# Ledger of designs, part 1: VHH binders against p27660

All scores and structures are predictions.

Target 1, 373 residues: p27660
Amino acid sequence: MVNTNQFIPGLEGVIASETKISFLDTVNSEIVIKGYDLLALSKTKGYLDIVHLLLEGTIPNEAEKQHLEETLKQEYDVPDEIIQVLSLLPKTAHPMDALRTGVSVLASFDTELLNREHSTNLKRAYQLLGKIPNIVANSYHILHSEEPVQPLQDLSYSANFLYMITGKKPTELEEKIFDRSLVLYSEHELPNSTFTARVIASTLSDLYGALTGAVASLKGHLHGGANEAVMEMLQDAQTVEGFKHLLHDKLSKKEKIMGFGHRVYMKKMDPRAAMMKEALKELSAVNGDDLLLQMCEAGEQIMREEKGLFPNLDYYAAPVYWKLGIPIPLYTPIFFSSRTVGLCAHVMEQHENNRIFRPRVLYTGARNLRVED
Structure headers, positions and changes below count from the first letter of each chain, unless a header shows other numbers; antibody chains are not in Kabat numbers.
ipSAE, averaged over its two directions, is called F for ESMFold2-Fast, E for ESMFold2 and O for OpenDDE. V2 adds 0.75 times the mean of E and O to 0.25 times the DockQ between the complexes of E and O.
[cut] stands for letters that were removed.

## First folded at step 1 (VHH; framework vhh_etentamig_d1)

Design e02
Fold by ESMFold2-Fast, scan of step 1:
Structure e02 (fold): chain B 373 residues (1-373), chain A 123 residues (1-123)
Amino acid sequence: as target 1 above (373 residues)
Amino acid sequence: EVQLLESGGGLVQPGGSLRLSCAASGFTFSRYAMSWVRQAPGKGPEWVSGISGSGGSTYYADSVKGRFTISRDNSKNTLYLQMNSLRAEDTAVYYCAKDRYYDSSGYRYFDYRGQGTLVTVSS
């Protein structure tokens, strides 16, 4: 007889890897990033501080941060051949498929593709961090038959990313808010896409292959797209009363409502969501339009009262991105762009302490069937 | 180019201890998981223990768990196996092995294996 206690569906609760990168502390309700509380980091540090922490091991001083900014600026350009490949895609192509295609093609331009030395992988991580925002923004423009927007050398990393998406130089407030969203999405222990990247990396495959797999994973409805789904609900509802009716209808049909619930923050609003809610308040005040804020607050109340569920990061990040002028189909690609630093850190850690993943199965199919003559 | 040179084997009484060493060269030692594999007279090879490239993770066959300790010194490109409470059934040639980084069939393989060092446990 087979021991059924050996099978854990979905690997739920299975500790699949060791890591020093991040930890979801459910006991203390904390997200740990390289020993630091993510919330504490997000109050005073920007995305490039997180990049340096995850890839170099420390929070940068001013000189280190300036050097990192200059390094990334040199990596913004994407080979023209990649733009040509993206231009051949059907105009109905999914933005996540365009992103996956671009990342995959980047591998073919790496002449040291099989080199797994730490310094070579670190250089690749910076190349990917520089180029992915360009691929995300300009694949979207290409799919809409619009001209690519070239990065500007006088803008910060986050301001440039917004600029390439919208075609407009962001305000100081818009830049600050967008940069903070990238900090908050940068790393989160072992979700499906990070596990996928580690599985691919465990064969000592290249960083581009690992990230290509992670894009494919994140495209899946059960993993990615929650922020897009939230904004689509808000657009469908149009009004506070419309959103209340939409939520009550979904609850009566026992449908899942995206943007609610978190593994760490089960009895309160995700503090990252609270930060994005404050950002939504600031953006609403600037243009004198608080409709999205009112709608989200109404939905938050309904879910708390009827389900005991609280907003996660996606719930308030979605209307923030909409207020920043970002097209809805780019929300998941932006999430991936932010997470690229965490994914690179995990792939590099996997290569440095490697063991190939090779599970077994509990066979439940037919046996001893005979082939007819 | 890749070379693995085992040492430290010999004759020991039951209940005794031995420490095996493996000197590695020709590859970036800290990047690869390493294993100890043994082959008793007239039997097939048995995987004994494994250690990750950094040394942070160690694994043991049930037959040796609690008695053997695997370790490595990446500064010296050397793998070790501390063998305590030795039994007659531990008698075998012990091989240092470099773990394969790609396994298309889903089974564990070794890229390279050394010449081996003989361990004899008897009175």
Scores: ipSAE 0.000, ipTM 0.092, lowest interface PAE 23.1, mean pLDDT 86

Design e05
Fold by ESMFold2-Fast, scan of step 1:
Structure e05 (fold): chain B 373 residues (1-373), chain A 123 residues (1-123)
Amino acid sequence: as target 1 above (373 residues)
Amino acid sequence: EVQLLESGGGLVQPGGSLRLSCAASGFTFSKYAMSWVRQAPGKGPEWVSGISWSGGSTYYADSVKGRFTISRDNSKNTLYLQMNSLRAEDTAVYYCAKGRSYDFWSGYYTDYRGQGTLVTVSS
């Protein structure tokens, strides 16, 4: 057995961590969450069921789910000082930078910040899950010189999140669709943001610091922003013919088209995308406007026929969020809000069986240069 | 209240040029994609051109591609359409169109169209 300094660019294919949280099964085309198929979970379970599964280890019974709902309701309020900090940001601030600022400042209000015990980290996870939707929605309102929208105690977690964004109580259909989107975005093995959170956690840094790093990672265009980019393309195109033209133009220039391709679902549409496509059909039927659906179906056909590529979750989640009245700049912050539970689970798992990440480099630069006076 | 005021229409000879303007008010112009839609006498509306909120992306109907140029000035809340090599078939009322902020964006079926400006291409 010999130590190796072999270089693998981007760590592609390198197994960097052990986890019991989730697995991307490329052989069976399955996303595994704590032993369950995510798609099976998404058909009958809501976001709070996933929260309980990822943080407590089991799908909740009725009593456990009620206790979780009450626990999160106690955490909806954000310290006024966080709102004050957000109000000092320039109006041109990026929503992901505003979210990162809010999450970072939350650390300063934690009196147990150095405690890494499971029960203390679990309490922090619930605090973050309760407060991040408020930070996301109200940082947006503040950046637009609007008053913060206070959370309502009579709404479910997902309905409350959508309420704080839109200023109106969602319908049962809107709540169900939005909640399902949060289930589908909740966890995905080891993308860059989750790896970043684990790297930060490996120093025994705090959960807020780990999530702050994850926000910064997700802001990067190679990782996050695909759902925003999809809706921006649809909005710019405005019509079926405009969207066909946009796609053909990008393809002729060999540009990457966001919303297509997935590591697990390489030969078919991501089944999570199929669920959001059905949601788009339902919302289109209620409003009597299927233009977005027609545009997306035209784009899906072009990409399948010309590139053999299929929609991922972002492709259909984007128009669903638009139909729900959500501003485009909030799509990536909402993705992060959903993923907060997975990120918390990974940080807690990392702290429980920790080893600091300390890789080496293959040095290719100059050596033995002389220092002159 | 959203207001869109088109101007610059008129009578022009085939092969001529015309520049349309649209003054926008009552909304944050710089955050919305804009489009031009035209309606010829006795026909339905036809989408002509679209421009992203930043001006970074522009799109054209095949009937006008290479002849028309859409642009915007976000500092002046103004949308433009430069029309070159005009043809008799370009005769129409031209409408400035804003997408809906709460619902989907459509240059054809927006609730916020202006009053229109008549372009007549005739010799």
Scores: ipSAE 0.000, ipTM 0.216, lowest interface PAE 16.1, mean pLDDT 86

Design e12
Fold by ESMFold2-Fast, scan of step 1:
Structure e12 (fold): chain B 373 residues (1-373), chain A 121 residues (1-121)
Amino acid sequence: as target 1 above (373 residues)
Amino acid sequence: EVQLLESGGGLVQPGGSLRLSCAASGFTFSKYAMSWVRQAPGKGPEWVSGISGSGGSTYYADSVKGRFTISRDNSKNTLYLQMNSLRAEDTAVYYCAKGWRYSGSTYFDYRGQGTLVTVSS
């Protein structure tokens, strides 16, 4: 007699894939990216270094990095038909739904969708990395009945992304801070969106389909939207005292407070959050307004003292994005844009050593119901 | 869909009073801070006042402090601005806005069509 296999809700703790891309080392409290510590990379390397590492396998030299930047600049333009499709959406459309629509439509412009060779998928990855920032920024402008902002050839990848969003050329400090946020969001082992992309890829479907599914996954508030929720709380509170009252009210009602807790960093602040806190301090010093910093520090203290919980990346990324002039509805689309490189790496790895995912169920419903003769 | 509709503007003499209203729909009004922003002819937008979602905290620009009062009725999804001791320099289009502050962002969450306030003899 064989015991009935029991399901594991949410696949919690189940090893669903093998990967060489990234690892959440809970023992050493480290996020590993292709063998490197993400925090060490984030201190000295930019987003394009991470792109090259994840897609080409190595940290680029100066010539490789310049070639990569020029390659991505060629991909900034999106087909006019995509702008037309986005213009047909109701003005109340969710930014993540607009992004999903844009990514989905891109597949229809690829004449080689059946070609899954590594070199062809690599070319697609660069096309997606170049075009997704344009779709993110300009879908927002279109939904607000504003003209699309064209990328500028004299700006870096991250500066162009921020420029397309704000309509203003970023300062060197703003560019550096925004670029670092993209590094910190770039890859994280197997969250729901990455797993979704791998599931879709396991059918030998295309890279666009896999990313479309990942966008849909990240829209779910149990996965994405935490940084938007943090900024909404800060806006509602308005002041240090207001934020203290808001947090105490939520805690008294036993409500979950967004921006706190992490799977790897359970007993300390997420070091990525600490980097964004430093960015918030630098931005606050430049514009002479430290109100958001004071509010966040007060909330951090309350949560540590009352609940033993610590800030995650979203908690400090939110006020940083606010100070960079980024609209709140774009925070999750920016997260997705950053994660696009990791998602592409996972899809390509899945295609190269593929097995279709086919789970089973524990049936708990009615049986032997009769249809009347 | 998010909609903000302002009313209550008009022509008023210096020293007079006006009460602006903003009808909000398409979001959970009581959960969000609200602001009033004004734009005078030939000038950029100026944040005037803000109120927390609960109504427990209110903030004012120095130019209007002591003269203007922001309030809200969460049961009616309505934001108000009581303007007293009006001056010629208060002449502007007044916008209701979702969110706490305009000046910290290149883009504002959402703002209505505006209501014109003219202070003139």
Scores: ipSAE 0.000, ipTM 0.242, lowest interface PAE 16.5, mean pLDDT 86

Design e13
Fold by ESMFold2-Fast, scan of step 1:
Structure e13 (fold): chain B 373 residues (1-373), chain A 121 residues (1-121)
Amino acid sequence: as target 1 above (373 residues)
Amino acid sequence: EVQLLESGGGLVQPGGSLRLSCAASGFTFSSYAMSWVRQAPGKGPEWVSGISYSGGRTYYADSVKGRFTISRDNSKNTLYLQMNSLRAEDTAVYYCAKLGYRSSWYPFDYRGQGTLVTVSS
């Protein structure tokens, strides 16, 4: 007699929130960010432009962008106690768990933790944007028994992030490509991590708690890790023929192949993936090695012909990150770092027009069981 | 500097077995996927097998699947290739390989000096 018709598994297609931040327009095949097409933004705007747009509401002029850059530079330092906490983790710790630990501990250093005013949350968002790249890069170095790499004040936000990871000052091309990848990962309506952040924020919990939950969500293999999985496949295969064999083997076993398919771009390559493919071509030309490009193009052809599936952003971002010298375990932490601005915008929007999430269940278990005396 | 040193090659009869080893140094071995690549006399390099950084995933070329087993010991920075049911066609120099991010040499940034495997008629 239990009626299961009202139950929608995974909340598939359920409109759970109102937002002015972003929209996946499946009808017009657009990703909308504060009224702008993400593709148009990614071609001409940098990550700090997106930060200003999502947190301040407008694309910045030159003076506003300079002020934002100086504001973030003041936030690069992480308390020594957080570095000490990270140093206590076993060397086998997952980078996402190290990141979650760092973000969680940051809450304890906020003297206004219970203040939900817009201006206080905005200041908190900039603190998180400044400190998360440091936590990502240096938790990795600590887990490998290496000294933390201190941020440099003469580098841009994105160049500094890449510098802290690699220990090497990026070229102008490397900086441009990395910055664009951060733009492309910055916001995407209501994936599980963003929904988790909004659920936590709906209790009027703090921004650090909301982001801590979002890190935990993104660690799940059904949500995050697709870019890491793509690069692991490419690295394991090592050749064009090896990659073709690997893909055919996975397809014969009916295994899911990561890096393919998108909710908006279901019948064509994700245009964000096309931008990262162009970046891979440019990096390949500079170092005289197009092996990863050839491997990816072979895989793209197989998936199109065998499954009617097309590359998403993760498919081409992965080999780009590899060519930038980034360790594979940092790909999902970098994705989270980029998404921090979108997550902060969602948490702040939730606090400003709040209602606690309290769904119901369809109970299908036993009833009226008696306890034996 | 990155160093890879292979050992365990030699002469073996058809149907026999050999175990190859690769000692790695100069990088964080446990953070990188590793491969075995072979080059037969007068032919180009052929990818043979790959293993993920944790050892949780393994991949094989069709020519060796079911006969070869790749494994690693991250505590010893050592990669292994167990070769069973060897055939004359398996005769080659076997290389331990790591894919680099800025290779200027085909197809791997880092490759060892190799170990010769000869399967006699």
Scores: ipSAE 0.006, ipTM 0.400, lowest interface PAE 9.3, mean pLDDT 87

